# VH-VL binders against Putative metal-binding protein TM_0123, part 3

Target 1, 252 residues: Putative metal-binding protein TM_0123, of Thermotoga maritima (q9wxx7)
Amino acid sequence: NFGKTIVTTINPYYLIVSQLLGDTASVKLLVPPGANPHLFSLKPSDAKTLEEADLIVANGLGLEPYLEKYREKTVFVSDFIPALLLIDDNPHIWLDPFFLKYYIVPGLYQVLIEKFPEKQSEIKQKAEEIVSGLDTVIRDSFKALLPYTGKTVVMAHPSFTYFFKEFGLELITLSSGHEHSTSFSTIKEILRKKEQIVALFREPQQPAEILSSLEKELRMKSFVLDPLGVNGEKTIVELLRKNLSVIQEALK

## First folded at step 4 (VH-VL)

Design A3 (from G4 with light chain Y93W; framework fv_guselkumab)
Fold by ESMFold2-Fast, scan of step 4:
Structure A3 (fold): chain C 252 residues (1-252), chain A 120 residues (1-120), chain B 111 residues (1-111)
Amino acid sequence: as target 1 above (252 residues)
Amino acid sequence: EVQLVQSGAEVKKPGESLKISCKGSGYSFTNYWIGWVRQMPGKGLEWMGIIDPSDSYTRYSPSFQGQVTISADKSISTAYLQWSSLKASDTAMYYCARLGEYSYDYFDYWGQGTLVTVSS
Amino acid sequence: QSVLTQPPSVSGAPGQRVTISCTGSSSNIGAGYDVHWYQQLPGTAPKLLIYGNSNRPSGVPDRFSGSKSGTSASLAITGLQSEDEADYYCQSWDSSLSGYVFGGGTKLTVL
C-alpha cells in the first residue's frame, strides 16, 4: 500500500505521523512551522495538495475552517479526546503530553494501521517509542513543576493552557482571541496575583516587546516557548523537551 | 556548593557482600535522582540504575537488574549501591551522579568514584 | 558494541579544531532525545561539558560546542589546548532499553 500521500496541517502532527510511518508513505506539511495556523489561508497549491491527499490529519476545534469540503478524508485529532477534557474549545491539544500519550498517538496509530496493515508491526514499534518518550517528558515535567503547584504563569497567547493545567499551574493570557489586545480585567488579574507569578512566556512569532510592560512591572524576564517546532525539531518528544528546558530556565 | 562524596576504595574476594555509599550535600537531596555508573578498568561508562530518594523508587539497566541493589537514606542524604555476592567481573570504578535540573536526563554532578577490586 | 558509537580516538595540534561524533539510532538520538557530553580528565571523575545538545554549564569555555542532526551528534573543540587531553563521552536516553546510554568514549590526544 505504498504510494499514498498523507497531508498534515500543522508541524506537531507532521512530526508524529512522519515518525509513525517512516518511509511507508509521502507525508506533507500544509502550514509551515513559522506561520501562525490561526491566520493561515489556502493558496492554490495548498488546495491542490489537499485534493490529491489520500488522508488529511488535522487538529480540529476550529483551527482549520478551510477543511470543510475535505471532511470525508480528514481525521480531526481533537475527536480522539473526550469533550469533557477540553477547555473552551482551546485548540492547542498537541502540547499536552497526557493527551498525546492516551488519545492522540493511539488514535493516529489506529488510523494509520488501517491504511497500512502490512506495516502494522513497524508502526506499532514507532508508536511505543513515542509513548516511551512521552513518559519521560511527563516524569520530568512533574519533577520540575510540582513544586510550583498553584503558581501562575503568564503568556501572550494560550498555547500551553493544557500543559500547565496538567502540572497544577494556572495560565493567564493577554488574549484568548488570538489578538495582541490586553483587556483591563486581565491586567487587573495579573497584578492581583503578582506574588504567585513565577514566569512570563511569549512565542517566536510574537513581537519581543509584547510583554515589556509586565516584565518591568513584575521585575521578570520573559522567555520563548515554541508550540510548533520552528527550530528544526525532528520529533514531538524533542519539541516537548526543548519547551520543558525553557520552562525550567524561567522557573530558576 | 553541590557535592557528592563517595566511600573509600574496597578490596574484596569473590562471594563477599559489599555496600558503597554516596553522600550529597549543598542541595535538597530529595529533589534530585541519583544514578550509578560503572567504569571497568580501561573501558567506558555504563549506566547501572537510578533512585529517587524522596520515595526510594528505583530503576535498573537491563544488564544490572538482579545484579545489584540501589537504595537511599534521605535522613542522611546518602545513596547506596550493594552486592550480595561479588564476582571478579565486578572489578571497576563506580560513580554516583546526580540527574540535572534542566531536563532530568543528564548527570550534572559526579562523585569522585569508589574503586572496587575483586580478586581471587 | 556501544549503543552510541564514537571514534575510539581523535588527535589535533594546539590551536586547531577537532570534532568528535556520536552516532545513535531511531531508539535514542533519532527519537529526539537530547545528547549530553562529559569530559573525563586522566584519573578524575567525568564532568558535565555540554547538556541538551548545545548548552554549556557555567565555567565551560565557548571553545566547546555541541550539535545534533538526525541520529547523530557532534562535539566540536576549537583552539585546542593541552589541558583538553581527556576522554569524551556522549550520553542520551534509549527508549528500547528504557534507560540512559553512553557512547564508547573518545580519547583526545593533543600533540
Scores: ipSAE 0.000, ipTM 0.386, lowest interface PAE 20.3, mean pLDDT 87

Design A30 (from G4 with heavy chain L99F Y104L; framework fv_guselkumab)
Fold by ESMFold2-Fast, scan of step 4:
Structure A30 (fold): chain C 252 residues (1-252), chain A 120 residues (1-120), chain B 111 residues (1-111)
Amino acid sequence: as target 1 above (252 residues)
Amino acid sequence: EVQLVQSGAEVKKPGESLKISCKGSGYSFTNYWIGWVRQMPGKGLEWMGIIDPSDSYTRYSPSFQGQVTISADKSISTAYLQWSSLKASDTAMYYCARFGEYSLDYFDYWGQGTLVTVSS
Amino acid sequence: QSVLTQPPSVSGAPGQRVTISCTGSSSNIGAGYDVHWYQQLPGTAPKLLIYGNSNRPSGVPDRFSGSKSGTSASLAITGLQSEDEADYYCQSYDSSLSGYVFGGGTKLTVL
């Protein structure tokens, strides 16, 4: 009831849960938005934060292996999404505005009204506000990306896989589960498709030099897409809109 | 332990065909692109072309497109440079070299070179 | 002609410092492409000495250093030794040629 603490693992869920709850509960962020969540390791202070939490909101899909001890109080957002919609267990589900609208926001809404039934109407209003914002992002993204249907974008890391797939673009990434054999063959694929490549993207938490040889070979400038909200974004809709703006800049 | 070992010196007449080799060892051959570089006697280095051994994708310098053929046989970790009809102006040292990992900008390991002499 | 310009020769005494320049244009070094350096000892194949403007491969002593500014790059060799006597080549990428380009080479003579 009163005095409950909710811990969110990554910033996108911090933004969503904070917007849904307002001043109803203390919401804490575990992984700073400037840190790579795939490489995050718990400090003693982080373990204390998790131990004291009344509810932990996490992504799942292997992003938070340190949460096994806290499973009983953890909600894995990926459990809200039908398994058939997931691509190779890619964990970057929070960047898909359709996943947010139909699964993530409704699922978090349900969890939070069960914890705070006295705030149900307020939380419902906030959920509807987020969904309305997502609808405008979806419409604007579709309009912006329609001319580029069937074209290819390149990223060092597959964070926007679900997003680009929703809007008809191919995403090729340098990241691979098998370091040598896949990364180099991917570079070959990129060079073969260079007439179809319309943009190169990197992320704040990745080294800029990851794309430097491709920028030179393709004579293209790379742009920064921010999957986690390192610039003080206050809502998930704002985070998606800032990224859409960068994508539009890269495409023309 | 990374090595590129090239075939031995060749002495040819104008009009003859030739195929020289570059065998990689000590690394995963299909994971690295191989370039060919010419050095004419007393002159500098000039890039000829590159090949991805995993599927034989090639890219040539405009000066060498149509003048040579670059190929590879991944089953024996060997890249090739071939001429259908040699000219006296093809007399040079030919190097194979491996591109660096995740970088298509520089050559990190070089073969010892194959001297090709074409004279009448 | 060489797309990247190097002095044909440079000389120094043991223990001294020498620099080798590599001058490009707006389509290569000036376009932001990295400069790499190769050492070719007499009668041997080239060996990677510096990559990515200033990085040293394992086994290359720190007396070799690289730098880049504007349309030019420089290789600095301090504490010259007789073993450093060799030809030195810079290399970059040229967008107008869509290919890799080398400098004409610099012969370093150690007294």
Scores: ipSAE 0.000, ipTM 0.420, lowest interface PAE 15.6, mean pLDDT 87

Design A6 (from G4 with light chain S26R Y100W; framework fv_guselkumab)
Fold by ESMFold2-Fast, scan of step 4:
Structure A6 (fold): chain C 252 residues (1-252), chain A 120 residues (1-120), chain B 111 residues (1-111)
Amino acid sequence: as target 1 above (252 residues)
Amino acid sequence: EVQLVQSGAEVKKPGESLKISCKGSGYSFTNYWIGWVRQMPGKGLEWMGIIDPSDSYTRYSPSFQGQVTISADKSISTAYLQWSSLKASDTAMYYCARLGEYSYDYFDYWGQGTLVTVSS
Amino acid sequence: QSVLTQPPSVSGAPGQRVTISCTGSRSNIGAGYDVHWYQQLPGTAPKLLIYGNSNRPSGVPDRFSGSKSGTSASLAITGLQSEDEADYYCQSYDSSLSGWVFGGGTKLTVL
């Protein structure tokens, strides 16, 4: 009545939901953008926030195991995406601008107008603004990346798997950030594909100790891709554009 | 514990073929790469090549590419170094060595060496 | 002949300190690759002595230490003992060769 509280788990969904709702409801971010969402543990204040939430917007695909007891009021964004489009339960679906345009933004729009039917026209306008922005990101990404179709990029962690796949680039990742040793099969693949590797990327939320060795091996500088928006980005479109700019710089 | 045991000394004539072996024990053979290193009499160490026993991936020094063949049989935890046609200049001590864990750039355990003598 | 340059010999008396240098180039040590050291006693296989510039494997005495600066590395041996008489080899990785490279070796004579 007085007001509703929407809780979003990770910053990309905070950015989308905040833009869609504006002043319509209180939107809270659970996992700070500088924290690793794969390692997040609930504090007592977080548990209270989730208990008091009218709606929780979460990624799914195992990213938020702590939401099991709150699933009745949780929307898992991954449920909007056809299962056949998902790769090995890779949870980084929010970085795919096609997933955002065709599934995530439309799905969140539908959920939010059901909660706020009196604001349908305002929310629709905001959804259209996001989709328009995504169209420009998709267009500019094709222009920047089409010349590199079939080339390989290397990352320590598979956060941009869906993004690079959409634009025809192969992504090779080192072993999971939790592992102690590097896979020799991965090293072999990187060395075998040396001539088609065009960029190395690391992330603020993941240690990239092994990537330093690859920088030396390949004589390439690595660049920082930001999957969660640690620099005060205000919209999902801005987050994607900043990352595209880094990718373009790496490929120069 | 960890051991690399190499085959015995060989005496050959130029033009003959040869295959020497390196058997690993005390560790998971397929989890480590095996390198081959040559030491000519009174000279230093020269890296020849390496193999990953898990899938037989090989990489050679430019000086040894096409001169030798490195192979492995993971079912018996053994790596091999082979010549199709020996030259007198192949006279040397040949070591196998295991590539260290976490870092692929150092050799942590070495075989005792196989002396190969090639003379008329 | 060798990609990494070492002095061919060094000598010292028991109790003294000796240093063995290893000079590389921009494609190996200068590119930031670690330097490792091996000890080869007469008639034996090489044994890992120092890895990752300055780390000692279990069983290697504190008398052996390694360091790296720019395109060069050095092995220091303090409190020399007769048992230290051996050949010492530095080793790194070379990006232009995509392979492992050794120094020419240094014969340490303990007088």
Scores: ipSAE 0.000, ipTM 0.402, lowest interface PAE 18.5, mean pLDDT 87

Design A9 (from G4 with light chain D34Y; framework fv_guselkumab)
Fold by ESMFold2-Fast, scan of step 4:
Structure A9 (fold): chain C 252 residues (1-252), chain A 120 residues (1-120), chain B 111 residues (1-111)
Amino acid sequence: as target 1 above (252 residues)
Amino acid sequence: EVQLVQSGAEVKKPGESLKISCKGSGYSFTNYWIGWVRQMPGKGLEWMGIIDPSDSYTRYSPSFQGQVTISADKSISTAYLQWSSLKASDTAMYYCARLGEYSYDYFDYWGQGTLVTVSS
Amino acid sequence: QSVLTQPPSVSGAPGQRVTISCTGSSSNIGAGYYVHWYQQLPGTAPKLLIYGNSNRPSGVPDRFSGSKSGTSASLAITGLQSEDEADYYCQSYDSSLSGYVFGGGTKLTVL
């Protein structure tokens, strides 16, 4: 394990793999948490890092097209999730605490104990700690969000689609599909549903003004949800809890 | 103490070849990439390319691909920037700089610069 | 022409606050790539001033601060001093060029 390097593509998987392995291996992050993974392309340093990696942990669902030539040493986390549970091509599976608990953490655990069989007991304990933390997030999310079942939230980008669906809220986004242009039909739907809209969210990578016209029309302030962990979050549970606290603040 | 020391100023004629150096000390040379940055007189900074000294893997800015060669000799902790045929437009200050963390990609230590003057 | 746009010059009096902007696009700062700032004193090599949008290396006074919003970043200098006269450069990574990019530089003059 001495000298083995694991590369994770996005920060949520960096947080999970780092927690599972501790000191067992070098874990590197490819896409900085402040960068938009949908727009990411390889830097010179990244190409060498991938070439030297013993294992690459990636999301899949089209988020990392640059990994095709590294396929033999890449684990795509989306392969752990039953296809029936996926919504279209939405790759934001790491923000669903049920996907994390039942598929992502168990799947990564299996991959890592095969690489580090001598550390199986330690990795298992860390996996159980993450799952226990996820259970508290799920409990607290239900407590906070059940009163808002059937209500609508608006985001500029569909990063929390799986999360809000799990807790009974509708998510409407300004962008449609691969095109980042706002649909006029979507704007009309938002205004038609204005009495059901309980919160507006944007992401750290987006301009502060991205929701300004809707803020004025709906007389609501937007809040920042962070899908990637730009503020030095140390665990996936911490990342989810921080976002839950923002959601609770927005719903006041 | 981390230090990058560059070779001295050069005065050349168009068409001549040139190789300038950047020697690292005070750290493990093979653990950090070395970048090259051009600054034309009175102008801003331009990234030219980068090398990993551990295996001499190189990447270039599109503007400098085919115009220069970057190399390194890890046995003497030295990186190089080379021209096969200089042009008057190559007149500039050339800096080498060490790339910091992969996650941030900032240049944490810089050489003092090598002034290259190409004139007839 | 620089990929990242900076004003060519800014000026202030001792003790004042000045701000230097760095405007990018969706392929660099707007894509979430980190912004770093370098200070170049007359006749010297550039020196790292701010990295990762807002972090200061050891030895850099807290009068220097960085921020980022959307496709732009800013360097703020409070309590302006004569020794702050220098050229300041922002730097990021551009995915469309597959390389590191610098701003055109801003000359700070202390009046």
Scores: ipSAE 0.000, ipTM 0.424, lowest interface PAE 14.0, mean pLDDT 88

Design B1 (from P1 with heavy chain D101S; framework fv_patecibart)
Fold by ESMFold2-Fast, scan of step 4:
Structure B1 (fold): chain C 252 residues (1-252), chain A 119 residues (1-119), chain B 107 residues (1-107)
Amino acid sequence: as target 1 above (252 residues)
Amino acid sequence: QVTLKESGPTLVKPTQTLTLTCTFSGFSLSTSGVGVAWIRQPPGKALEWLAHIYWDDDKRYYPALKNRLTITKDTSKNQVVLTMTNMDPVDTATYYCAHRSYYGSWDYWGQGTLVTVSS
Amino acid sequence: EIVLTQSPDFQSVTPKEKVTITCRASQSIGSSIHWYQQKPDQYPKLLIKYASQSISGVPSRFSGSGSGTDFTLTINSLEAEDAATYYCQQSYSWPLTFGQGTKVEIK
């Protein structure tokens, strides 16, 4: 009926905002978790959803070019993060549990209590719950990844760059997300570093064969990391824990 | 192929009203996410955004010029019209219309039309 | 309104040299910056959108980077056809604004 509607662009922010607000407001997801947000195109029904929104929560860093018209009611989560901490134009900031703990969750908390001051206590409790969960993810990630400090992982797409950097692993990608082909120099770099490569990862929307040549050359199986939550995860902490479990399986 | 072309008077006297028409092909202003802008450039100076109109008839104007500007569209004719009142020599510029899809950047531009304001 | 300041205003460079143009915003604008090329007596052409996203048909020697307040357009190896004025433009906040331009000439 009558109430506020908040639209979130990608599933990770849908999970965070939904957890923070509970039943306080209607929270809608714009880009389905199975769709590539870099290639998303607005449909007329999407435009109507954005027009009717009271607040739009978006990533920024070029992920949502269609939001310029709605700038006055849009919060770009990337604006919460100090520019010094960003790696070039890589928009996958929601996969860094330190960014989530120190910038994204506190920033969204501040925005939401200004929008719903009467719900400040409830939202604070939920924010503290998310931060507590993130602390356990950080702890378990250090435990799992500390033995692999200085090692290299390869992905087809640079979605986990911030995550692996936080835990001391190098990530090499076949593309920057903005380029159409893998450079010869990148392939040579991967092959030169073959002795320190410990895992190969792809994403659910990518063809199973995208890493086939490297799997054969390195004699390794690739595993699927899910940056957006295609399997019905209910919280950002669950999304990060599921991916950590896959990383641990790959490193066996 | 997307094309845009500006048309209108090339010479305007001070205090007169300027009317410019942008005629385009290769897209429709009924398509969700599509917009057309007017941008001007005084000789030897930077680009200045003036106004734009979206597929849903939502209109935006540069605040300092809002009282002088009107933007309208005719989707059946593939035209966008800009009207600017009370012209002054300082308004002498090349006027462009430009297209976008999915907001943000202007991906196709008209060739521009030079409008000189002098007595 | 958001003010965009480009540096340098002018540079004359030898063919094959790397050219770097900077755009500084008066406040944080995320990645909502776009770069345009304008050759003498021609209309502007979009080179880079949203700080770093490539445009179909634009040579790979053009690249963009940056976020927040500081943005850079790089021409990796300048060609004769690249002599032009380059403009940054922000789409973060209304009204839309452009930088003052950087003119690049071939020596």
Scores: ipSAE 0.006, ipTM 0.454, lowest interface PAE 12.1, mean pLDDT 87

Design B2 (from P1 with heavy chain D101R, light chain S31D; framework fv_patecibart)
Fold by ESMFold2-Fast, scan of step 4:
Structure B2 (fold): chain C 252 residues (1-252), chain A 119 residues (1-119), chain B 107 residues (1-107)
Amino acid sequence: as target 1 above (252 residues)
Amino acid sequence: QVTLKESGPTLVKPTQTLTLTCTFSGFSLSTSGVGVAWIRQPPGKALEWLAHIYWDDDKRYYPALKNRLTITKDTSKNQVVLTMTNMDPVDTATYYCAHRRYYGSWDYWGQGTLVTVSS
Amino acid sequence: EIVLTQSPDFQSVTPKEKVTITCRASQSIGDSIHWYQQKPDQYPKLLIKYASQSISGVPSRFSGSGSGTDFTLTINSLEAEDAATYYCQQSYSWPLTFGQGTKVEIK
């Protein structure tokens, strides 16, 4: 322990920063992986954790509005990504393995070696390990998903938008992130494209019934994709691999 | 046809290490998404999940037993091995290996092997 | 860890009657509950996955329902071969956990 404390807002960044630093610093997770980060409210203990942090690693894109007063010690990971690559206000950038490889991991590496210059070689080695793992995930994802290029998947929430776009699949969501109910136009589009729909996905925190009407109409089961790592995954590569295995099962 | 079979010692002394082998057929641990778990059941008690291993060598352990458990695979031999250190009489149980097609459920189970821990 | 509590612990039922077994989770788990049947001196057999999904080869008299924290396994007309202990299991969060079991006997 070198006396510095780093706070990460969501579990994917906790996994990345913890892997990069090992025992170099104390790394704390603010939002538990089982909690919805969009609905997170600071408790007094959380505010104290943020006040005492030497560095806060956050997503950005409106996911953490409570960080405004801590902006001077906060790194927003979304700032590493060229704005033209972002889709509207969709904050789920950590699920894109190309964003992780080319922007997120290199950006976090740069920030962390500036905070811990004495550990530059160790952090560099860990960053290279993550990138190597991401390369295998990218390759396996192309092999698994190339046969489904141009097909459509449906999710209740747009968490995997960037992922599916990278591998040539269209994602339609029941909500755009602005509405809590499914629009009539979205339902019509899904039904119009029903012959192209190859899988239905929901998230662990969502009710089982959220896709039940579509499951009946399309005669297919929905599967659970986990954007945050609710099952104790230890690395970002592992989180992506677990989700890829679920996607492969859904597409059988 | 998918089959799994547990093998190993049926009697272990306290403080010794238990090594159990699961030998299977009808699937490959090189197939993406496939995994094998170890689950035990003390006599007259509930089922307890211990560990599992996925095709990509990702390993999960029951937290309270994590420091005692090691799970490994040999894809070429169609085998998964569980090692549990510092055995105690409380660890007396029937030990099962089980295959999952889906993330959370086990579709196929071995017949189980009763391991008794006594002096 | 997520605790699963089954009720009843024990049930003695006449043939052809309906059997209902309940599983309650200590927190919401969506539909991430699975049901197993274990006959004496045998390994467990998967009956229902993800609260309500059928398993190939399992008789249609077995059905599951529920979401969130409360789940039910139903045997709509008990057969003699159904005498067994029934377990629920959650896959929502690590570590994976089982209920304590419900023993069903024929009167």
Scores: ipSAE 0.000, ipTM 0.391, lowest interface PAE 19.1, mean pLDDT 87

Design B4 (from P1 with heavy chain S32Y; framework fv_patecibart)
Fold by ESMFold2-Fast, scan of step 4:
Structure B4 (fold): chain C 252 residues (1-252), chain A 119 residues (1-119), chain B 107 residues (1-107)
Amino acid sequence: as target 1 above (252 residues)
Amino acid sequence: QVTLKESGPTLVKPTQTLTLTCTFSGFSLSTYGVGVAWIRQPPGKALEWLAHIYWDDDKRYYPALKNRLTITKDTSKNQVVLTMTNMDPVDTATYYCAHRDYYGSWDYWGQGTLVTVSS
Amino acid sequence: EIVLTQSPDFQSVTPKEKVTITCRASQSIGSSIHWYQQKPDQYPKLLIKYASQSISGVPSRFSGSGSGTDFTLTINSLEAEDAATYYCQQSYSWPLTFGQGTKVEIK
């Protein structure tokens, strides 16, 4: 109840930790799902929240530079993932259902049962529910995307890089890593590969016109993928399923 | 407002090297996706693209003229320089520099400078 | 290299008439065609980009259409100031190339 407070930096981890703990502890979200976490600036009230936290759950990979002074009570979820599986320090690891199943959910489970040993059986049951849900997402994603193996998708920002890689699609982005600038060499690459491009995606916080020139050039409409859960999604599995539905619609 | 202006010699003798400078304002060649092109037009004939330089110093040349062309930039001076070696009377043309946006259109052009190659 | 062929080479048109200029590419170029207007003794001005995208400050009587290999520039109602040579240009592949031009004169 009021005994311990856990602060999560971004909404996907808020969804996972809240599901794992239920009413066992107070779980707070630092960065609202409608805000860009790459551009987040710490407010005085946020600093107080972090100072009073018993545990902070963060992504890592440079997404939260403001957490340096809180390192001793912060768990960086990216530390659960083998470094060889990371792509150019791309921080969008929470959108990979294999990372979630094998590293993120088990890692968070372990951290949380050490904090709440008296709740181990309840937390384990919730972790198993999440993993079961992820198995259905993996199965359905594989079935939906198998026909598009080797094809290319274009996004304005590389949030779904790990997801598309797991299912055999290439992702080209208008920005590299955490940058928002697009190189001319990237545009040339997109135009060279135009015959294998099957979908264009943007995110809710990005301007509607961000892909307008490519939409006209490739004669495709863009669709909106939601990496953070701006529509009131209740679980990480629901977030992934909603995005899969959009991807399936784009690939019709 | 974006403006570009070409400068350099208006008369060149055969076998000499031509050097043209494009001085611009209203944009920076450090902006991602931005480039400057050189295009020429012989009297009464069609437009011919010669060379491109981009914000990241990526350079492109028309293949048939590649061995004669060098394009460079000085971002701090807002200048792009084109050098063309071994000039011939057939190279007589109006030479333009032009701004290329992120998606590849030439939306702003200089007024052009006529270069005549004769003895 | 991609060759662009314009038709017609020349046309003389009565004011208020509709003018169409065609540009054909030697291979498919998607929508990577741009149209320029060059009046006598002036530099070229961009009219249409990516086959059909309008340019700020260009009169609405100018429009573009087409995809693949066949593209058209249309002047819906010719005005006296529209007397010029019109060029298509492709940005699909290096080297960048222009059509030979279409000269439009007022009768």
Scores: ipSAE 0.000, ipTM 0.388, lowest interface PAE 18.9, mean pLDDT 86

